# Ledger of designs, part 50: VH-VL binders against Large ribosomal subunit protein uL10m (mRpL10)

Target 1, 224 residues: Large ribosomal subunit protein uL10m (mRpL10), of Drosophila melanogaster (Fruit fly) (q9vpl3)
Amino acid sequence: RGKINIQRPKAPHYERARVVAVTQPKYPELPKAKSCFKTRAERTQQQQENPYNEIIAREVRNWLDHSRLVAFFHLSSITADDIFRVRVQLHKQNLHLKSYGSKIIEQAVKNTRYEAIVPLFHSNHCIVFSPDPEKTAALLRIVRRVPQMVLLGGIVEETMLSRNQLVAYAQMPGLHAVQAQLVQTLSQAPGHLIQQLQAHQNSFVQVLDVHAKNQMNEETPKST
Short names: E, the ipSAE of ESMFold2; O, the ipSAE of OpenDDE; V2, 0.75 times the mean of E and O plus 0.25 times the DockQ between their complexes.

## First folded at step 3 (VH-VL)

Design n29 (framework fv_romosozumab)
Fold by ESMFold2-Fast, scan of step 3:
Structure n29 (fold): chain C 224 residues (1-224), chain A 119 residues (1-119), chain B 107 residues (1-107)
Amino acid sequence: as target 1 above (224 residues)
Amino acid sequence: EVQLVQSGAEVKKPGASVKVSCKASGYTFTDYWMHWVRQAPGQGLEWMGEINPSDSYTGYNQKFKGRVTMTTDTSTSTAYMELRSLRSDDTAVYYCARGYFDSYAMDVWGQGTTVTVSS
Amino acid sequence: DIQMTQSPSSLSASVGDRVTITCRASQDISNYLNWYQQKPGKAPKLLIYYASRLESGVPSRFSGSGSGTDFTLTISSLQPEDFATYYCQQYDSYPWTFGGGTKVEIK
């Protein structure tokens, strides 16, 4: 992946300007956290608030191409205040939490090496981007206290990783050579990864309930 | 070298409070959780709680019924554990320990701080 | 709270012996168990995490096994430096709880 930091979207803020101008409140009626939660409502909201789908899709593609760490999450019901606090914590670590509609994600990754991730976004989701893959450990520490966010998997150094593989990667901080070897060792064919991630999506109601009762988060212990 | 260095022994009267410090060095302080574990004389280990230095999130063992407070100072890489309303059965060696986020395994420990509560 | 019961509470062994320490959880904890070694007057040292994974720098004579409720720590050939008290610790459910300890003494 690229070494360039993308700190600001390249496109004008059309969505924000339109929402402020036309909605009766001076902010969106459906908060970002809530729109991320409901797939059908999110899809409808994206159509209304984002008339420039291709521009937003280009922004998503730009984030994917220039982020060395991308983590995918299922997002359960969460308040706007709670998600805002999580965004602030993540931003301090150069981790950028974003939500996009499924159609936008599909448009962004169509005919690219990332096309395999599309099935992951058929349900409620959010994505965390970072130019720094060593922030994976910081990311997982922050989200372990947010039971509404369930890690599905991610991309590290252009390699697609399952949830368990990403957790294993996080346990090797500050050792660049070892981290690179781990990523290569844990890598798998896109088809196999997608099947694994889809299986996890189908079982998440049960997974979330078990982990809420027995442990603060679903985690994989270190490999060695 | 990764090290945790704790403050010196304390002798307190029942009803007093004690605050133990734990100075971390040799690693990025905000990359690991800090746990506090105590051990009464001749007894086993008892987990008291944990704190995340990166966001000050705490998780406490309810056995201490709000008598315990854990804090960190990231500028000095120091963790603190304050135990209030001390009783004679709080006499113990108190350890700080660095923990992994996923396995709660405590791989580096402080040398321990002896707290004696006596009339 | 999850109760962790270790057996035996103490044992006597000779250098070269195979030593097995048992830890039993009051409910299913999957593989969410760590093992520690504590020498007199010293802080504990992590030996094994996730029931069976050896911590870096720990000698290969130490091994852990088990899942669910029954776990074992095995020392395949006891060395002089291994005379210590060993503790298991569960991290399935708050609060994290330790076993009562098993003291390994020289015979």
Scores: ipSAE 0.000, ipTM 0.415, lowest interface PAE 16.5, mean pLDDT 75

Design n3 (framework fv_romosozumab)
Fold by ESMFold2-Fast, scan of step 3:
Structure n3 (fold): chain C 224 residues (1-224), chain A 118 residues (1-118), chain B 107 residues (1-107)
Amino acid sequence: as target 1 above (224 residues)
Amino acid sequence: EVQLVQSGAEVKKPGASVKVSCKASGYTFTDYWMHWVRQAPGQGLEWMGEINPSDSYTGYNQKFKGRVTMTTDTSTSTAYMELRSLRSDDTAVYYCARLGYESSFDYWGQGTTVTVSS
Amino acid sequence: DIQMTQSPSSLSASVGDRVTITCRASQDISNYLNWYQQKPGKAPKLLIYYASRLESGVPSRFSGSGSGTDFTLTISSLQPEDFATYYCQQYDSYPWTFGGGTKVEIK
């Protein structure tokens, strides 16, 4: 059992949270579909067309188009119970936690001004969407309880912001402050902003590499 | 600029309840989670629980669950922690602490001494 | 619950000395560790977050290192205001837990 009951009226039990996570659309269905339509003979289809991936990519594009707040996170190993707890907290604030494969993200942002952020999604990641940018403060309050979610940056009112800029934006009291933040962000060179986001991710990857190596050393089995 | 000011020391008998207050100033009260941490005389720090002032969500350490209630009053920017069925081992200094964006306690109240004696 | 063990429980040092205190977690907590300073009769103060990141306004003589289960807080050149008790705290999993504290006393 859990040591802390943070959610007294917990929505689903642990097993249901796991089932919801497992039943999300996954790539295994796509290989099966392709095998069904073709013989066992050698095939030359390549990675050219996948109607299912394009449908999900359109969903992601729709989220991007209709969200005034988009926040990008690197996601470390987290239990199904913990991620469900976070998802419920976020949903009550009209914040929608989504996870998509890197290939689908790439297809969704292709030919948009956000295409350059694709490298951020080469590791475990998740994205939070909201139509309400005033919810940035609520987002950061919820996520600070979840050390496994590391804020990388985001988009507010179609303007890309680094982690530090999102934190500053969350502390701004009103519309005039929001307008000033947007103007300041827009004055930045695109390369500078991208370098800031990539530098943060690179430092985090270094930490993960150290952690993984430490676990490998500790996992060496000892003969009984 | 940021300050957390707690209520004064209290002396209670076993079985009584105590309610400690923590008045925040210098920031937007609803933007930060408030946590409660206690410290028994000569002992270390012990996490009691957390509350979100914007939506009243609470999380409690199982050790205190059923005896502790955390609340907030956003009109006065004040957080409250009520501990019931007091025991002698509840004698401690009780702190409120603000949770910063890096999941760390960046500002603390001055502490409230609660003494439980017969 | 994750148990946090600090060593030593106390130490005596002089101004200008290099001081190192250690913190061990009973299970892997990655870098999800904070360090706090507490002076007698006062509330704790944040020094270091995420194992090694220095809090704004904290002197550069303080540094944190380590990951997984083994962590250290180092004061490179002890100053008079540094005589205090230091606590580590994990935030990898609930309930959040603190170390027993290391008291740095004047020699």
Scores: ipSAE 0.007, ipTM 0.467, lowest interface PAE 11.9, mean pLDDT 76

Design n30 (framework fv_romosozumab)
Fold by ESMFold2-Fast, scan of step 3:
Structure n30 (fold): chain C 224 residues (1-224), chain A 119 residues (1-119), chain B 107 residues (1-107)
Amino acid sequence: as target 1 above (224 residues)
Amino acid sequence: EVQLVQSGAEVKKPGASVKVSCKASGYTFTDYWMHWVRQAPGQGLEWMGEINPSDSYTGYNQKFKGRVTMTTDTSTSTAYMELRSLRSDDTAVYYCARTDLYYSGFDYWGQGTTVTVSS
Amino acid sequence: DIQMTQSPSSLSASVGDRVTITCRASQDISNYLNWYQQKPGKAPKLLIYYASRLESGVPSRFSGSGSGTDFTLTISSLQPEDFATYYCQQYDSYPWTFGGGTKVEIK
């Protein structure tokens, strides 16, 4: 038995390690930081040939395919030290914060079920990936203390969820079956999700402020 | 046609703040970094800092430590540079200039904004 | 900070002359050096990027050479419109720094 038993996916951990390796700097001889970037002429040639962009796009597709939780955030101005602290806290919960250019995202999701997410990346953004959807509550708890990261929505078990639906999912008991039923109940078409999120940053921030206030009120114990 | 159009000249007193704008047109604003460079009268060029309109990442020259803030408004394709606690030696022409993601030089510059700091 | 030293600080030349301006970095910057031209009252204009690459629309009489710490801008046959101040700029390490400038004056 060989042909029919071709190994399809590698374990999520192994695939994740491979994806991380692809995003790591491959050019140690180049100057550090942004100096590692290709020159204008090299960028033009790279864009025409498209080999590097395809490798990174493949990495993004791999993250989307092997993550049962994907959360999309608007990212405001943040220091390297602050983002590093956030990455460390997220990593302890098996949550992986990534940032990719809009063109790379578009290339990665073009002609896939994820194509509807492209409009979310027109402005400043970052994405959090995890193989474990039960970590949604931990994710939102960590991000709650990072005002520069604003939740736009996400994908849980391959289902597109709005911000409110993702928050509702996070508040469910830790029973996997109950959470799966909630996802099915809250699911919506990608077009509807995009319509809900298409707004000026100011309007979106106001919506989040209202939601945060409502969520804080819900933390108050019920008085019968 | 790529253009960077800056706000008009400003006259400020020592201790005041100034906020200079730079409106970009003719290209995708989020595909290029925006930098700010100043030039005191009769002096050379001095880099102040950079901002990536795509992710709001900023990098500042340590010499302007705690006094400079750079922001962008992607809906209007406008970059802003605010300099606080102005001193007389902050009198200069302030330029915005763009560069690609690979920093292949400042290929387009704003016309410059003269900021005069006097009592 | 990486210090960029230009020499000479000024020079006098005639139309048709070959002009050479040098720029020295205090540390190795590989090829991460740009050259700019600035005329009085105007914003600088990019001439050369990545030490030796000619910016689109810039006359072929301008050329750049060098790597590491020593760089040269050459104007093979000076024209009347070339009388200006020239600056080198490194983008290897933050903060980005400019040379002090070289003023090319009519003789």
Scores: ipSAE 0.000, ipTM 0.396, lowest interface PAE 20.2, mean pLDDT 76

Design n31 (framework fv_romosozumab)
Fold by ESMFold2-Fast, scan of step 3:
Structure n31 (fold): chain C 224 residues (1-224), chain A 119 residues (1-119), chain B 107 residues (1-107)
Amino acid sequence: as target 1 above (224 residues)
Amino acid sequence: EVQLVQSGAEVKKPGASVKVSCKASGYTFTDYWMHWVRQAPGQGLEWMGEINPSDSYTGYNQKFKGRVTMTTDTSTSTAYMELRSLRSDDTAVYYCARHYSDLPYFDYWGQGTTVTVSS
Amino acid sequence: DIQMTQSPSSLSASVGDRVTITCRASQDISNYLNWYQQKPGKAPKLLIYYASRLESGVPSRFSGSGSGTDFTLTISSLQPEDFATYYCQQYDSYPWTFGGGTKVEIK
C-alpha cells in the first residue's frame, strides 16, 4: 500500500510483466560444436611423420649434452612480452630459456639417461640451459621475480637434482668444492649410487605430484 | 662433413667497399649463428659481429659502426660481410665462424679471405 | 670493452716441455673463456671452451683452468705439432674480445 506517483510503474502491469518473463520457456543452449574431427590415432600418426620434430629433438639433445646446468620449470599463463623480458635477463647471465613441445622432449630423451624427466613436461613447461653451473644462484634470483615460472628440478654436472637440492646447490661453495663432493659421491659403493639415483627420480615424481595438486587447487597460499 | 668456404682474395683501393662470402654446407644453416673475425698481418684476432640466419638479427662491434653490414641468403646457405669506406688498416684476413645457437664457441671456421687495401 | 691480456707474448720451448700460458680479464668473466690454437696461414682451431672443457678430438695434454679474471692454458708435454700461436677469448659480454696471443716457438 502507498501513494500513487505519476513516475512510479503501475503495480498490476509491473507484476504481470514479471509473471510473463518467469513463465516464458527458455530454450536450452545448443552443445558446443566439436572443433576436432581427427581421431587420436590419426593425430599421433601425423605427429610421428613430421620430419621437423626429429630435427628439433636433436637440438634438445645437443642442449642437454652440452649444458652443465639444466633447470626445469612449470610455466603458468604469461604474456609474450613478459617471457621475452625474462629471456633477455637470463641471456645476460648465459642462461638460455627454451620451450619445446612435450612430444619433442619425449622423443629427444627416449632411451637416454634423461628419460626420467619426461613426466615433468606433461603440463606447460620451459627449460633453462647453461654451460655454467655457478649461474644457478643467478637463475633462482631472476626466477624469484617471475611467479609464473615454478622450479621443478634440474640437472647439475650430470646429476639429477630435486627442487630443494637445486636450491641448496645455489648456496654451496664454488665449483671446485662441488666437484669434490661429486667425486666423493661417485667413489661410493655401486649399490649406494643406485639408491641415490632412485631417490632423485622419486624426488622429481614427488615434485610433480605436489605441483599437480597445487595446479588443481584454484588458490595456492601466498606469502609476502 | 661441415664446411665453411669463403670467397677469394680481394685487392681494393682506399674508400672502396668489399663484400666477402661464406658458404656453409654439411649442417642446418639456420641452427647456427655466423660470426666474422678479422686478423691484421702479424696481429691478433678481432671480433667484428654476428648474424642469426633464422631471423637476420645482427650485432656489430661498435668499432665498425656504420660501415659494416652482415647478411645471409638462406636459400644458398651463404653468409656475407660487407665493409665500406676501406682504409689501409683494414688490410687483414677475414674469417667466418659458426656457433651453435647460444653455445658460445667457434667449432668451425672458414679458411679466411685476404683483403688488401692499397693505393 | 673487456680487455684480455695474455702472458707471455712469446715463449721458446722444446719438445717434451710443460708449457703454461696465462690470460687475464679486465673484469670478472666467470668461466666464459675459450682457448684457440692458430698455425701460420691457417684459421684458428678450438681447443678448450668454458675455461676447462676439452673440445672433442683435442689431445689430452691440453688443459685449461681458472675462473673470474685469471685463466691458464697448460700443455703437459709439448709435441712438434703444438708450435703455434694461442689465443684466449671471452664471451661474457659484447663485444667478444680476444687476448693478444702467445706464440710458442721452437728453442
Scores: ipSAE 0.000, ipTM 0.418, lowest interface PAE 14.5, mean pLDDT 75

Design n32 (framework fv_romosozumab; at its last look DockQ between E and O 0.02; V2 from the best seeds 0.00; counts 0 for: pae E 12.6 > 2, placed apart)
Fold by ESMFold2, look of step 4:
Structure n32 (fold): chain C 224 residues (1-224), chain A 119 residues (1-119), chain B 107 residues (1-107)
Amino acid sequence: as target 1 above (224 residues)
Amino acid sequence: EVQLVQSGAEVKKPGASVKVSCKASGYTFTDYWMHWVRQAPGQGLEWMGEINPSDSYTGYNQKFKGRVTMTTDTSTSTAYMELRSLRSDDTAVYYCAREGYYTSWFDPWGQGTTVTVSS
Amino acid sequence: DIQMTQSPSSLSASVGDRVTITCRASQDISNYLNWYQQKPGKAPKLLIYYASRLESGVPSRFSGSGSGTDFTLTISSLQPEDFATYYCQQYDSYPWTFGGGTKVEIK
């Protein structure tokens, strides 16, 4: 899965920051019984449980921070060969196909303007990231041939757009000033945009709940 | 530390083939595309092609199409580039270079492998 | 193929000089341009990506600018370790192509 473009996104900075946080000293003003540092076993266990989620969440945050184009898709049944072919086509356009769990997305966007996107990830999904919003037309052209990927909406230049707004953005002439004006015009009613995303999400959530219950049934061991 | 270590220098006759290896370490080999770039003596850099180790997808510069084959061995984290039907103007230093997972720039590069084609 | 034309092919400069290297693409490549530094016998090293973004660990005396077809690498105060050959590289369209290089020599 992916790391954030620009700067060393796979650098061990997340792991080093995690280690530093775990090793923070407890100051002497604390009661004697509470001044212990974590044991090696507790640090290892905590890192196994927490660091994976936070490392992945930081990855998502870095993608969001460094991408001027983000597109959200519902992903229907698709063969591994077909999704791979799509990944290759997207990669050639500097478009990066990723998938993350809803818990990870929620952790990544907590206390941000993007918190409303979390419900979109409660089942099969994918996200496409890119540093260049001018690649929106290329993205939609590629995905037009992939009926298994259903566009839900996106983020362009840090503005949330519905599917219709994203399509309109992609179809206008390539002059940056014209496209920027359209994005600003489409975003003048933020409540309308959020309601449109939530309406589409309600339909998919109902379908996704059935799918999630099927997955949980497969994972549940038999009692006998 | 992320490293790419290439095989040693080669001397070849015209018409022969050469296969250069590039062993990767310090990262998940299948997460990153590998590229090959060459540099003839006193010349600039020339992109030869790319390979995705996760599925062996390749894309070649048309200049080399039909003469170049790129492969990988994921069990040893090693990429290979084979150039066939060598000519004297194929004398160059051949580099492997990793493409960033979120990017389209090369970091790191291998140390280079000198291939000399002479009669 | 997108042709990348670098100028000058070489230049001589003294420590402390401001150095400017230009790169022109034969068609609009937006910001899909990298700058590399190469010292003799060594592989290229990334300096600038996406036309203007400084790679981590690269001194701030290096900067990149431009978009579309015309790009510039600037070294604000040349240091002894900066004597090298510099290459631009486009990644907008296949095949990816490099400029011819600019050799920066000590005067």
Scores: ipSAE 0.007, ipTM 0.442, lowest interface PAE 12.6, mean pLDDT 76
Fold by ESMFold2-Fast, scan of step 3:
Structure n32 (fold): chain C 224 residues (1-224), chain A 119 residues (1-119), chain B 107 residues (1-107)
Amino acid sequence: as target 1 above (224 residues)
Amino acid sequence: EVQLVQSGAEVKKPGASVKVSCKASGYTFTDYWMHWVRQAPGQGLEWMGEINPSDSYTGYNQKFKGRVTMTTDTSTSTAYMELRSLRSDDTAVYYCAREGYYTSWFDPWGQGTTVTVSS
Amino acid sequence: DIQMTQSPSSLSASVGDRVTITCRASQDISNYLNWYQQKPGKAPKLLIYYASRLESGVPSRFSGSGSGTDFTLTISSLQPEDFATYYCQQYDSYPWTFGGGTKVEIK
């Protein structure tokens, strides 16, 4: 367990399991050593448990476990027609565009090797999954025509790559040995990748803050 | 062998329209975007636009938007570029070119179609 | 639009010479730059993609370097078949734009 498994369950079997999971409560029993009376905080915590979120989180983990290519994007406002066109083009290349809430992503990757990606999903985001890492070039070609999707980074053959490293990987012909060696050469420790992405997000936030303040000042003129 | 074969030279009067064809062979036509690039006599290359044969989605250079239409016929693996309201400065060699799979390069190119606009 | 300024517009060289052609983008294009060779009366041919990567079948005497705004195409030892016009092309943002071309002429 540590390698990406490319086997996938069939849709009918998956739907049966999902229906069963939705209909059953998923509340763990408290250890008997704890108080026989639950505190208000503990009751509030239990009320926030959502069986639906756990089902979707399991779906996310399944995609991560069975994909050799995972790409992370910031997603700006996009029309339904435009995103549908993108999904169709990606699907033709065996690339699967998915959108999940930040809490579901966090729940899905908590206590896993992928926990390091959580900071990437602070704002609007989407993820593209594929069992075929050679489709990275096709992915970037399609997304280049979608200004609302901004590449943040990804995972190729279980190795975390920054945006620039993923782009460099995509520019290579699909030679197995060359691509495998490139992934190993370009790989970064999860902490290092997170630091680079956090720095980028902080810089981006600074730019957005300046822009927002400039727009606000134009709407409400200051007195001289 | 992968190749793009374009239609023959055209001579048009100002205000007319021209439609250039580009027949692809040796690969799956719907797997690659097709681009159109022109070159005026003694001048450099100018990108006109792109088309995806798979879904007919197009992107045009704003300079030509409103005058250019790109289409494909997947049954014949042929791309078309129609330029309307021709003027004398539209005199050029018009090339079709396939976009590369691994990056946004142009390879191969058609042999070019000379379009002359004169009165 | 991103303006691509290519220099020089023409140069004269002899077989065996080292030839250097430069291309400057009006804004940062990272490594999203290609180089093409065009012989008289023929369509362009891809030489280098992603600023520095040699296309299959292209002789090793051709090399590309640079990133951001300044790029260079080098021919280490000019051969008779290399007399042509060379163009750079950015693919960082639409519309895709080409340099003005550099004509390499026999001396």
Scores: ipSAE 0.257, ipTM 0.614, lowest interface PAE 4.2, mean pLDDT 79
Fold by OpenDDE, look of step 4:
Structure n32 (fold): chain C 224 residues (1-224), chain A 119 residues (1-119), chain B 107 residues (1-107)
Amino acid sequence: as target 1 above (224 residues)
Amino acid sequence: EVQLVQSGAEVKKPGASVKVSCKASGYTFTDYWMHWVRQAPGQGLEWMGEINPSDSYTGYNQKFKGRVTMTTDTSTSTAYMELRSLRSDDTAVYYCAREGYYTSWFDPWGQGTTVTVSS
Amino acid sequence: DIQMTQSPSSLSASVGDRVTITCRASQDISNYLNWYQQKPGKAPKLLIYYASRLESGVPSRFSGSGSGTDFTLTISSLQPEDFATYYCQQYDSYPWTFGGGTKVEIK
């Protein structure tokens, strides 16, 4: 049984080639990769302001303005069921997962301090909102188990953070923990200083005592 | 145990290409980013790029000017790094290293693959 | 690119010595810095992440400090197994970059 040369398959017989050519599924031409560049027509098309989009845009702005934690995620091949599961988990932590169209986001953040986030919304994305920046760690823990949610960055306390910065932020001790540490450090500092100061004084006293003893011994006339 | 096992040493001529593999085990391959870092003999560490196995997103160090391509095979939990148009200064030990989605450090590292470019 | 400058490039120390290695970033990288240990012929090993967080399993004699541009790795009491090369790495901005390394040698 001749080893089918998989690397250089013999050209099929002419008749077979004809049948294969006719039976090959005509796959619809892959839509020509839309140039990432908006055509002049697309740029000049005054997006008719859909009143509904305005309402949603206002909602988005409200979320942005009232959230102390905002995280942006790319969604990669995630199912509706998976999203729902994650949403429930996040909701339990007072984290709100929302998804908006890129146009809505653009409209929402236009001429605002958030305009820089627009480039993040070119694909399927979701946003998680929270009034509590301390929930950043919780958020990351939840979504870590969801590989379809890729963290892109976020806004914490009015500051835009990269992915890495947001991760680092989540790893920081809470404000209270830091304050506690500070208090502990401050409380220990005087003790150490006092000990060091006392150590020198004690050493000095010891030296003086030795000196005094030596002098006393020298003044004791050997009563021969 | 989480392990990254890399392919063996390679000797290449200038102008050739090399493809190094990194097989991951002991964890879910798609839950972590894979990075490549190289180290020339007696030199420091140089970051080459990263790949997300889950969606094949890649980020490269521009220093390599398009000579590097990173890929993954999720079915075999293997990451690949191809470096083209090899030069003598590409002689180095190449490492794969794991990064969590929500961590910012490398752990663990592969054992390294020595690539020697010699005329 | 962010340049990471380590100092010294090499040092000689004895067992029991306190060793200090510094890393300076060309710009403010906040606390986005990791420290790695590399022994000859081996891959790097994570020691410290986020400038001051000790990795699990790493001895407590290792500590990291600093923020912004200046960072320090300290070994409080050098042990025989600590003779290695140490690298800092920033992850504030792409491309990620490493320091030039500090080789700790036995005196």
Scores: ipSAE 0.013, ipTM 0.512, lowest interface PAE 8.8, mean pLDDT 83
ESMFold2 (binder alone), look of step 4: mean pLDDT 92; pTM 0.919

Design n33 (framework fv_romosozumab)
Fold by ESMFold2-Fast, scan of step 3:
Structure n33 (fold): chain C 224 residues (1-224), chain A 119 residues (1-119), chain B 107 residues (1-107)
Amino acid sequence: as target 1 above (224 residues)
Amino acid sequence: EVQLVQSGAEVKKPGASVKVSCKASGYTFTDYWMHWVRQAPGQGLEWMGEINPSDSYTGYNQKFKGRVTMTTDTSTSTAYMELRSLRSDDTAVYYCARVTYDFGSLDYWGQGTTVTVSS
Amino acid sequence: DIQMTQSPSSLSASVGDRVTITCRASQDISNYLNWYQQKPGKAPKLLIYYASRLESGVPSRFSGSGSGTDFTLTISSLQPEDFATYYCQQYDSYPWTFGGGTKVEIK
């Protein structure tokens, strides 16, 4: 603690700085890369390149790489206490609930095999990770009691699955070979599955947008 | 910086109980699970169990057959491991260790607590 | 329980040597394997996680490879500080289990 602001550093007077510049020996100058230092795009990019975000993005990549089960959810309004209770219940089954900002997820999966999941996170979301794909049934049983969490899809054994496909996978617990066969079959059409997941997310976003617009219109004509 | 500091060495007689402490600092104690691993003299590492400081959920290795209890005190950022009905083959160095974000890797370890069980 | 077998149990090497340690799981553990270094009287230190990922601050001469049941830890050019015991650990299934350890000794 101290009064750092009592200091009055003297900046060079404009006239003096100009005189020094004019009398400076002429050296060859490198052309400037830009006429201005930052464009709107460059300023936005620098804001997005927060060092803290890169640290968390590495955490997200680590979770994705180390999990044999990843499930994506839309998250409706929920209290911190309620989500904490869900997180605790999930953790007892080796299921790890995480929430990350959309920009962090985009940074984490940019230029990776997971880049296709970015559209799923344009709205409020959370992700559940597990090393054990056999826990998919336990996950869906727990989340069934949490209407604020809506399953969007997931990744099982590095294969992207839609909501319905993940539900089907959960119905075959205890037989890893049978589950592996389903995953193998689904991996034969990854483009179609990714397109389906994106369409599903866009439809849900549209529903939320319509609902939000309806909520903003509070003009209710009085009826008598 | 992250540090895990354990309680000092203990000498116990067969049938006694020992309670080892592990004080965490340099991170949010409730954000990471704490694991306990032991090592008998000249032997390898043996996983004993895990505890979640945020809700006190525990998972134990069945080899300890109800003799182990893990607890935490979030107000002091301290984890505890109590082992009961001590036998001579419980003589070991006991470690606490924090698990990473991948829920499988032990990234920071305590210095170890030597527990000697002798008659 | 998943049994982890390390080979060799010990080896003697000189500074500058290439050292290879092998770990075998009794069943498929995918990539859920870590490598730890332990010096006498000290706690273990994480070197490699998820079979092949180098932990932050660990020298690049350490590398891990393998998947499923067969895994390898390689030290490309052994340094004086690398004389230690190395352990593999699986975290695919509970209980977590460690290999028996490989002691790397000076010749």
Scores: ipSAE 0.006, ipTM 0.423, lowest interface PAE 15.0, mean pLDDT 76

